VH-VL binders against q9umr5. Designs and how they scored, part 257

Target 1, 268 residues: q9umr5
Amino acid sequence: SYKPVIVVHGLFDSSYSFRHLLEYINETHPGTVVTVLDLFDGRESLRPLWEQVQGFREAVVPIMAKAPQGVHLICYSQGGLVCRALLSVMDDHNVDSFISLSSPQMGQYGDTDYLKWLFPTSMRSNLYRICYSPWGQEFSICNYWHDPHHDDLYLNASSFLALINGERDHPNATVWRKNFLRVGHLVLIGGPDDGVITPWQSSFFGFYDANETVLEMEEQLVYLRDSFGLKTLLARGAIVRCPMAGISHTAWHSNRTLYETCIEPWLS
Below, E stands for the ipSAE of ESMFold2; O stands for the ipSAE of OpenDDE; V2 stands for 0.75 times the mean of E and O plus 0.25 times the DockQ between their complexes.

## First folded at step 11 (VH-VL)

Design gi7 (framework fv_mavrilimumab; at its last look DockQ between E and O 0.96; V2 from the best seeds 0.83)
Fold by ESMFold2, look of step 11:
Structure gi7 (fold): chain C 268 residues (1-268), chain A 123 residues (1-123), chain B 111 residues (1-111)
Amino acid sequence: as target 1 above (268 residues)
Amino acid sequence: QVQLVQSGAEVKKPGASVKVSCKVSGYTLTELSIHWVRQAPGKGLEWMGGFDPEDGEPIYAQRFQGRVTMTEDTSTDTAYMELSSLRSEDTAVYYCATVSYDWETGRYSFDYWGQGTMVTVSS
Amino acid sequence: QSVLTQPPSVSGAPGQRVTISCTGSSSNIGAGFYVSWYQQLPGTAPKLLIYGNSNRPSGVPDRFSGSKSGTSASLAITGLQAEDEADYYCQSYDTSLSGWVFGGGTKLTVL
């Protein structure tokens, strides 16, 4: 009698990468229907995030319809941004637990191997020239690029992150906040040894100021203004923070202790 | 161009062990994951185990756990499958195959196969 | 007794379309694990035909196609030819068994 679980993968992922997580759920919650959404795999994970949100929305609708008592989301890395956008755009979602597994919720400002492969002459200090262009915004990586030294460009050019964070005025902001606030719990997971998410506190809605000092969630303007509902959720006791050291970016979904501590309690 | 060449046919008695080799050419074992699949005469394909393509650790099908050992010698690019406590039901063709990642689709496949090694277990 | 169920045989006339089903469960195909298909000619090793539900490796004609829906997958062969006579196997990953699984196989007979 457990609620169904929907899993949304990250950049260059596939459903196979989540085999251990699914095995843990089967062991602790037998009979749970778990679905890894088999969409936007490999190079398709570079498509614009709004395109991915639309495709994932179409996939979750029938699952949610068959489960009127609710579902849980487990969303990894880039997938956590897709899921947060889903919660905002769907006025009919029935998500109880949104479990964000090492996701760059406040953005990314770090060099990675796939960024070096895509843009071999660029470093994080210069990547804003590419990402904050119309061409750059056609890549998912650039949709959540957040250069703390070019905040005006970010706020103007971001086609995704600045909108779902409510950092830029837009006509849907009130409706998206209302929809997001229908979630039962927001479970934030990440840690200092991740090695990819930069700063790693982005998984907890922390991020750099202009001096690259990390401001925690409660110090962020989006929290203070309650732009998309974080302050309201925290006041309800609906935000769970579950940091864990010693886990690299690719190991979050294959660590049993992490599962038992941070995920299992929320799979009612 | 990947090629997998397996050792020759074996005839064994019940209770013995067999060790089948699979020589890889065109790539190295540091770049590929080798899995083993058997097929009893007139029957279907059965996955036995192999090296996980994501972490490189051996994984064995539950029904062979405790009887099978899969190893690799990277200096000769040769994979081995050893099956112990043989029974007549273990009579089969044993194949090695590569499991590789396609970055374009983000998916794994068993893309290159050896020629097969017949192992006959008879009294 | 495979966890992936295929019909034991299918047949079709040259030029026609045939489909081969592969029925799984919530612990494999239904969980989102992708399906691969293999062709095995008599006395030979299996050959990869379709991977990742619908992708064709180089050298596989476009008259072979794959799809997945719910807990099931399907291989379609259009423009059936005599050389298509073979055994066909589906394959996926299963979380209850913690491993890769093959269907029981389907013998395709051309007329």
Scores: ipSAE 0.684, ipTM 0.868, lowest interface PAE 1.7, mean pLDDT 91
Fold by OpenDDE, look of step 11:
Structure gi7 (fold): chain C 268 residues (1-268), chain A 123 residues (1-123), chain B 111 residues (1-111)
Amino acid sequence: as target 1 above (268 residues)
Amino acid sequence: QVQLVQSGAEVKKPGASVKVSCKVSGYTLTELSIHWVRQAPGKGLEWMGGFDPEDGEPIYAQRFQGRVTMTEDTSTDTAYMELSSLRSEDTAVYYCATVSYDWETGRYSFDYWGQGTMVTVSS
Amino acid sequence: QSVLTQPPSVSGAPGQRVTISCTGSSSNIGAGFYVSWYQQLPGTAPKLLIYGNSNRPSGVPDRFSGSKSGTSASLAITGLQAEDEADYYCQSYDTSLSGWVFGGGTKLTVL
């Protein structure tokens, strides 16, 4: 039998948004138990990510308990960060494949429709004034805002991304790294035509330097320091990078070719 | 609020086709996702198809594939459902309905319904 | 026959609490798709009663409530009134059929 698949959504998503993905899985892997977690949907997806992590943890624990052979996680967009944090705080997870589907794993620094909606008078260059404030950190989007021009503010004020990345020292860094390293495979999916994740390389742990030059995963301090286990995972062959062009952000979960190429191989 | 007004009752022979209309008001058709649901006399509701609320593509129930066609005229804010090769089992009240997304909850629902169109198929 | 299974009928006296069950499977309710409930009065079109498992549209009394657990959903009506006599349908999305699905319907009789 196939391992259960757990799906974690992004901003303002519905379980309905993943209907095609579930249909693909049912077609190619009949009998697979697939569950889209219906937590923090709609406006609730704006709640602090640590709160979401706690809620999703409560939901996945019983699923994992019923699947002693392991489970697969498919985590879309913001959900990818939630899942990474989830795997960092859980010392007993049994995740085989962690599939990060177009997630801003190294953060976000770009104007999007969501940002314009929340902060209509703010451009990305000024968003640090809001996001790195105490009240700004009450919004999920600000929890992974990564301003390359205000690194000190990011490191000191980011209550989520900087912590799970191990960029700011905290007492749980070693344990979180150990927990995250329990994952069998980390599958990173994204592409240049996404239009939302900025830079799109963030889905592969690439990101801007102070000059807004995109550096790859292997050039990042979190990798070089192995702060949460990326270097270790890469060394053991546990990281899979699957870039694909021609896919917009809202289509990653509804593209058959993408599914067959980047997702399906890791569901067995 | 959205209002849906459907065309009048139809009587058809077996093998014929029927085209039911659904005129929308309150909002434009381009802002709505119209679906069709039928109900045979004394029976339950059956989803026939509609336009996907996320990508706008037409989706038909498998049972009606090849026999049903759903179209829209945005100039008149009217949606149409055509069912061909009619049989006695197609005798039913046909409803158009809107499928809407609530951003606060992240949920879809059939929130507005037409008054229904009775289609009778008899020899 | 219906993908979602409902009891064909339920009854209650005025003021009582009644519950209507909706049993699905891993391809619909169990997969995380939301459940909606519709009320259909005799000779009228269905009306949205509950959406997203437990949300009430404007105008729906709070004596109507919905819940979901596992592969099943439930509609509860408290303080039953004569005007509640109607047919009730649950609805969700099914991946095996690639479409929306309704329950078989439940006739509620107020005694």
Scores: ipSAE 0.900, ipTM 0.942, lowest interface PAE 0.5, mean pLDDT 95
ESMFold2 (binder alone), look of step 11: mean pLDDT 89; pTM 0.927

Design gi8 (framework fv_mavrilimumab; at its last look DockQ between E and O 0.95; V2 from the best seeds 0.86)
Fold by OpenDDE, look of step 11:
Structure gi8 (fold): chain C 268 residues (1-268), chain A 123 residues (1-123), chain B 111 residues (1-111)
Amino acid sequence: as target 1 above (268 residues)
Amino acid sequence: QVQLVQSGAEVKKPGASVKVSCKVSGYTLTELSIHWVRQAPGKGLEWMGGFDPEDGEPIYAQRFQGRVTMTEDTSTDTAYMELSSLRSEDTAVYYCATVSYDWETGRYSFDYWGQGTMVTVSS
Amino acid sequence: QSVLTQPPSVSGAPGQRVTISCTGSSSNIGAGFHVHWYQQLPGTAPKLLIYGNSNRPSGVPDRFSGSKSGTSASLAITGLQAEDEADYYCQSYDTSLSGWVFGGGTKLTVL
């Protein structure tokens, strides 16, 4: 039998948004138990990511317990960060494939419709004033805002991304790294035509330097220091990179070709 | 609020086609996703199809595929449902409804309904 | 016969509490899709009663409540009133059918 699949959504998503993905899985892997976690939907997806991590943890623990052979995680957009944190704090997870579907794994630094909606008078260049404040960090989007021009503020004020990345020292860094390394495979999916994730390479742990030049995963300090296990995972062949062009952000979970190429192979 | 006004009752012979209209007011048709649900006399609700609220593509229930066509006229804010090859079992009240997204809860639901159109298929 | 199974009828006296069950499967409710409930008064079109498992639209009394667990959902009506006599339908999305599905409906009689 196939391992259960758990789906974690992004900002303002509905379980309905993943109907095509579930249909693809049912067609290609009949009998698979697939569950879209119905938590922190709509406006609630703006709540602090650590709160979301705790909620999703409570939901996945029973599922994992019933699947001793392991489970697969498909985590979309913001959900990818939630899942990474989840796997970092859980010392007993049994995740085989962690599929990060167009997630800002290295953070976000770009104007999006969501940002314009929440901060209509703010451009990305000024958002650090809000996001790196105590009240700004109460919003999920600010939890992974990564301003390359204000690195000190990011490192000191980011209450989520900087911690799970191990960029700021904390007492759980070693344990979180150990926990995250329990994953069988890390499947990174994204592409240049996404239009939301900025830069799109963030889905592959690439990101801007101080000159807004995009550096690859292997050039990042978190990789070089192996702060949360990326270097170790790569060394043991556990990281899969699956870039695809021609896919907008809201279509990653509803593209058959993408599913067959980047998702299906890891649902065994 | 959204209001849906449907066309009048129809009487058809077996093998014929029927086209029911649903006029939208309060909002434009381009802002809404219209779906169709029918109900045979004394029976339950049956979803027939509609336009997907996320991508705008038409979706039909498998049972009606090849026999039902759903269209929209944005100039008149009117949605249409045409059912062909009518049979006695198609005798029912046909409803149009809007499927809307609530951003606060992240939910899609059939929030507004037309008054229904009775279609009778008899020899 | 219906993808979502409801009891054909339930009854209660005024002031009592009644519940209507909606039993689905792993391809709909169990997959995480939301459950909606509709009220249909005699001779009228259905009306949205509960959406997204437990949310009430404006104008719906708090006597009506919805819940979801596993592959099933439930509609609860407290303080039953004569005006509550109607048919009630649950609804969700089903991946095996690639479409929206309704329960068979439940006729509520107020004694």
Scores: ipSAE 0.919, ipTM 0.949, lowest interface PAE 0.5, mean pLDDT 95
Fold by ESMFold2, look of step 11:
Structure gi8 (fold): chain C 268 residues (1-268), chain A 123 residues (1-123), chain B 111 residues (1-111)
Amino acid sequence: as target 1 above (268 residues)
Amino acid sequence: QVQLVQSGAEVKKPGASVKVSCKVSGYTLTELSIHWVRQAPGKGLEWMGGFDPEDGEPIYAQRFQGRVTMTEDTSTDTAYMELSSLRSEDTAVYYCATVSYDWETGRYSFDYWGQGTMVTVSS
Amino acid sequence: QSVLTQPPSVSGAPGQRVTISCTGSSSNIGAGFHVHWYQQLPGTAPKLLIYGNSNRPSGVPDRFSGSKSGTSASLAITGLQAEDEADYYCQSYDTSLSGWVFGGGTKLTVL
């Protein structure tokens, strides 16, 4: 009997995009109940991430309640940030495997077609003017925008990422860390050919310093200070890193080899 | 204005093949994915297959695997469905339809349909 | 034996409200896949009526509405008119069949 699997999508996604992943699970783990949460689709995926976290929380509660032995999360792209916030704010979650599928866990500092569409005159070097404003923080993309050249503005203005990373003081930090640490495994998936997540090492909690040199997870202040539990999880042996080259951003959930190598072993 | 114009009605013998065309105008096949749906007289709609709108690979309903081939010619914006080893139960109207993504709602749907092509299989 | 189950027929008087159900399973609607609805007038191609559970294409009157809950979906038609007499089909994606699936269809009769 396999634990239920909950899938959380990213920006401008459709549940149809996960059809191959669901088919792989059906073939290798027959009888597994898999649910792609059909919330905040299309343009609604631009809503503030805390609003999305609240909505997804309401959707996962009944699924978790029916599965006291635990559930697994597979969370893609922006969805991986939603899921990390869920693990922090839910004092009653029963997540065994949190599978983060090419998610910008330490933030994003890269131009995309969506940014060009939303802010047509902007480039990554000047988006901090928009994203680090109250108006900009109403967009999910800006909730995890992380400009390494304007760290003071990021720390002051970020309403989501700086908070869930524990980079800014808040009264819930201890409780959120405790809740996050109840996860059984954190499975980090990503790769250099993604083409969207910038730097791609953000999927592994790596990120740029002020010179755009990528510091890996163990070199990040949030790891060193153990602000939300990464150091503790790594010491437990609960972090699995599964990088794979040759996969573009939209192909992570439709690659059979990736599924068999990085996902299947964690769907007990 | 997207329009799908299908080839004319056909009468075939059992064991033969039929190839139905679907010409797209107002858009190009590089922008849209074409799927095929059939309807036997007095019966409901049955999805046969089409080009996946996300990865561009053909997908076929299991009951037609090995009997159906779907192709596209982007230079003429024409999609084709070829069904072989015809039998009397293949008598139906064959429709082409577009599958497109609506970015505002995050949805895929069969939004534009051809006029249908009657294929009659009789001895 | 359609994987999406619809009543074979429904009827209503002009001006009334009718609903048409579409019951699926954990491999389709229950897995999170969207439900679409099509209207087919006699002798014509199907026409998209509702997509993505509840969205109306341009030109579809607001008296048509859709919803989804659990493994089921529903099409509601209010202010019933004679021209609504048609066949109605629901559609979704199914992972067990690896493909799109249609319901068996519902004939709406306006009395």
Scores: ipSAE 0.750, ipTM 0.883, lowest interface PAE 1.2, mean pLDDT 92
ESMFold2 (binder alone), look of step 11: mean pLDDT 90; pTM 0.929

Design gi9 (framework fv_mavrilimumab; at its last look DockQ between E and O 0.93; V2 from the best seeds 0.86)
Fold by OpenDDE, look of step 11:
Parts: sequence; C-alpha cells; structure tokens
Structure gi9 (fold): chain C 268 residues (1-268), chain A 123 residues (1-123), chain B 111 residues (1-111)
Amino acid sequence: as target 1 above (268 residues)
Amino acid sequence: QVQLVQSGAEVKKPGASVKVSCKVSGYTLTELSIHWVRQAPGKGLEWMGGFDPEDGEPIYAQRFQGRVTMTEDTSTDTAYMELSSLRSEDTAVYYCATVSYDWETGRYYFDYWGQGTMVTVSS
Amino acid sequence: QSVLTQPPSVSGAPGQRVTISCTGSSSNIGAGFHVSWYQQLPGTAPKLLIYGNSNRPSGVPDRFSGSKSGTSASLAITGLQAEDEADYYCQSYDTSLSGWVFGGGTKLTVL
C-alpha cells in the first residue's frame, strides 16, 4: 500500500484548490489516503506561523501514528515553511518525502498581490519598517520577510524564518536540526515563471545578497554552516531539485506535467 | 445581491435537445461562476456541471459528459445549459446557481439559486 | 446511490433537537473538502444553510449548526420549529468523480 499523503496549503487557499492534485494522486496511486489539512484557511492563514505550526502538528500527529511506515508531505507556498518548521520541532515525525511546492524557503522579498492587499501604501523597499516590528511579526507574511538590505533587522526581529534557519542562535537549534534530518527526501519545486515567490530561487534556498544578486543554496550561510541540515541532506543525496518553467504560482498544484515530473516519483 | 432568472418550462420528445437559460442581475456574469443542478420529481439534487470558480474552465459531471454543453453570453449576462439526446430520465427541474468563495473562511459554496426550469421528456 | 449518504427522513417535535448525518468517504469529506448544507422548502429552490462545515450565512438562525469529523458531517437543528419542515442536503467535492456532489437528501418532519 502507498504511504498516506498530507497536504498543507498556502495563503488564502481552500482544500478545493488542491482538487487536481488529489485527483492526480488518486489516478496514479489508487488507494492512497490523501488529506488536505483544513486548518488556518482563508484569512486565518495570516496568523503567526508558529501558531500554525502548532495547529498543524496536532493534526498530523494522529495521522503519523496510524502510518508506522511513514507519510509524505506536500506543502504549498507558505505551507512549505510551515512544514519545515513542523519537521524541525517534531522529534518523532516519520516523514519520508517532504515536497516543498513553490515555497519561499529562504524568504520573500518582492511585491505581490497579497502584499498590496495588506499593505497598499508600502513597497517592498519599505516593508521592513512594518514587518520587523512586533506587531508586524503577528502576520505570517512578515514571518518570512527577508530584506537583504536590512540584514540586522531581519536577524534580530524575524521571529520565525531566522530561527528555523538557525541564523539566530537559540537553545533549540541543535535539536531542530536533528529532527529535520529525519526526513527521507527533501523535494524542492519551483520555477522562474512563478510570479509570486521572489526571488523564485527562494524555493531552492537561493536568495539575494546585499546587491540583490541571487546566490544559490550552496553559497548561503545556512548551507555553509549546516545550521539546519541542508549540507548534510545534500551530502546524503536526500535533496531533489525540480525546477520547471512556464508555471504560475497558482498552478503548481494543478499541472499534470509538473505532478508527473516532480511529485509523483516521490509518492511511492 | 445576485438574482438568477431562468427560462420557462419545456416539453420535449425523447432524442431532442433542450437549452435552458439563466439571466444574471446584480452582478455581471463575468464576476460569477454559474453551475447547474437538476432534481427529478421526488428525488434529490444532482450536480451537472458549471464553470470552475478558480480557473473559469467548464466542468461537467461524468454522467453528462458528451450530452451537456454549458455556455455564457457576457453581452446579455446569460448562462445556458444545453442537454441533448434527451430521455425520460432527464425529466427534472433544472436549477442554475452561483458558486462563490469566501476569502475570510476559505470556503466555496452554492449561494444563489434560480427559480428552476421544469423540463419534461415524454413520448 | 449518492456519494454522500443521508438518512431518508428524520422527525422531531417542536422545541426538540434533531441531527442529520452526512456520511462520505476518503475521496470527499475525508480528503478535507468542505461540507455545505442546503434547505429546500416544498416547491422552492434550495437555500444555503451552512457552508464550510460550520459557517452560517447571514439570515440563518443560530439554531442551525454544522460539524465535521473524519469522513462524516452533521447538521444539528435545535429548538425545532414548524417552518423547519423541509428537505436538507449536504454537499461537498469528490475527487473520484471530479466534481461537486450532493447527499441523497433528508426529509425533516416536524410532528
């Protein structure tokens, strides 16, 4: 039998948004138990990511307990960060494949429709004033805002991304790294035509330097320091990178070719 | 609020086709996702198809694929459902309805309904 | 033969509490798709009663409540009134059918 698949959504998503993905899985892997976690939907997806992590943890624990052979996680957009944090705080998870579907794993620094909606008078260059404030950190989007021009503020004020990345010292860094390394495979999916994730390479742990030059995963301090286990995972062949062009952000979960190429191989 | 007004009752012979209209007011058709649901006399509701609220593509229930065509005329804010190769089992009240999304809760639902169109198929 | 199974009928006296069950499967309710409930008075079109498992649209009394657990959903009506006599349908999305689905409907009789 196939391992259960757990789906974690992104901002303002509905379970309905993943109907095609579930249909693909049902067609190619009949009998697979697939569950889209119905938590923090709609506006509630703006709540602090640590709160979301706790909620999703409560939801996945019983699923994992019923699947001693392991489970697969498909985590879309913001959900990818939630899942990474989830796997960092859980010392007993049994995740085989962690599929990060167009997630800003190294953070976000770009204007999006969501940002315009929440901060209509703010451009990305000024968002640090809001996001790195105490009240700004109460919004999920600010939890992974990564301003390359204000690194000091990011490192000191980011209450989520900087911590799960191990960029700021904290007492749980070693344990979180150990927990995250329990994953069988980390599948990173994204592409240049996404239009939302900025830079799109963030889905592959690439990101801007101080000159807004995109550096790849292997050039990042978190990798070089192996702060949360990326270097170790890569060394053991546990990281899969699956870039694909021609896919917009809202289509990653509804593209058959993408599914067959980047997702399906890891659902066995 | 959205109002849906459907065309009048139809009587058809087996093998014929029927085209039911649904005129939208309050909002433009381009702002709405119209779906069709039928109900045989004394029976339950059956979803036939509609336009996907996320991507706008037409979706048909498997049972009706090949026999049903759903179209829209944005110039008149009217949606149409055509069912061909009619049989006695197609005798039913046909409803058009809107599927809406609540961004606060992240939910889809059928919120507004037409008054229904009775289609009778008899020899 | 409906993908979502409802009892064909339920009854209650005025003021009582009644519940209508909606039993689905892993391909719909169990997969995480939301359940909506519709009320259909005799000779009228269905009306949205509950959406997203437990949300009430404006105008729907708080006597009506929805819940979901596992592969099933439930509609509860407290303080039953004569005007509640109607047919009730649950609705969700099913991946095996690639479409929206309704339950078989439940006739509620107020005694």
Scores: ipSAE 0.922, ipTM 0.953, lowest interface PAE 0.5, mean pLDDT 96
Fold by ESMFold2, look of step 11:
Structure gi9 (fold): chain C 268 residues (1-268), chain A 123 residues (1-123), chain B 111 residues (1-111)
Amino acid sequence: as target 1 above (268 residues)
Amino acid sequence: QVQLVQSGAEVKKPGASVKVSCKVSGYTLTELSIHWVRQAPGKGLEWMGGFDPEDGEPIYAQRFQGRVTMTEDTSTDTAYMELSSLRSEDTAVYYCATVSYDWETGRYYFDYWGQGTMVTVSS
Amino acid sequence: QSVLTQPPSVSGAPGQRVTISCTGSSSNIGAGFHVSWYQQLPGTAPKLLIYGNSNRPSGVPDRFSGSKSGTSASLAITGLQAEDEADYYCQSYDTSLSGWVFGGGTKLTVL
């Protein structure tokens, strides 16, 4: 039989939005138990990401306990950061495939409708003033805001992303790396026509340098230092990269070709 | 605020078709997703189909696939449900209802309902 | 209907608490899909009582509450009143049927 699948949603999401993905899984892998975690929905998705990580941790424990052979994670957008943190903080997770579905893994540096709604007079060039304040860090979006032009502010102020990336020294770094490395596969999905994740290569652990030139994963300091295990995973053959053009941000979980190409092979 | 007014009762013979209308006021059909639910006398509610609130495509319950067509006329703000090849088991009250989304909670639900249209199928 | 199971009837005296269960499966409630509850008075259209498992729309008394756990959901009515006598339906989405589903309904009798 197939391993259970746990789905973690993104910002301002609904479990209904994943109905097509769940239907695809049922058609190709009948009998698979799939659970979209029904937490931090709507406006609650703006809560600090560490609060969300704690709540999602409590929800996954009984699912993992009932599946000693392992589970799979499919984590969309902001949810991919929640899942990566889960894999770091859980000493006893049994995740085989971690499928990161268009997630801003190296951060976000782009204007979105949600940022314009929250901070209507701000642009990406000046959002660092808000996001790198204690007040701004109380919003999930600011927890992974990554301004390439204010590196020192990012490194000092980020309460979430700089920590889970190992970009700032902290006492848990060694344990988090050990826990993360227990994952069977890391499946990275994203594409140039996403329209929200900026740069879109953030879904593949790429990001801007100070000149807004995209450096790929293997050129990133966190990879070169192997600060949370990316270099080790790649050398082990455990990282799968599945880019696909022509898919907008809200369509990743409702495209059958994307599912069949990038997701289905990893749901054994 | 939103009102759904349905067409009047129908009496049909087996094998015929029926087309029930649902006029929306207070909103336009471009803002709402209309679904259809029926209830046989003394029985429970049964979802028949509607327009998906996220992508706007019609979806039909499997047991009605091939017999039901749901359409919308945005110029008159009127939704329609047509059921063909009627049987006596299709005798029911047919309701239209809105499917709404609450962005604060991230939830979908059926919130406004029409008054119902009785369709009787007898020979 | 067969995918969401409700007791066919429940009873309570005025002032008491009653609970109506809604049992689903891994393809609906257990998959994380939300549960809504509807009240239907005799001869009328259904009325929304609870959406999103536990949210009360404006105008619904706070003695109505909803919850969800595992593959099941529950509607609780405290301080039972005569006007609560009605049929009650739960509702969710099901991936095996690719559609919305209602429970079979529960007739509440106020003694």
Scores: ipSAE 0.739, ipTM 0.882, lowest interface PAE 1.4, mean pLDDT 92
ESMFold2 (binder alone), look of step 11: mean pLDDT 88; pTM 0.911

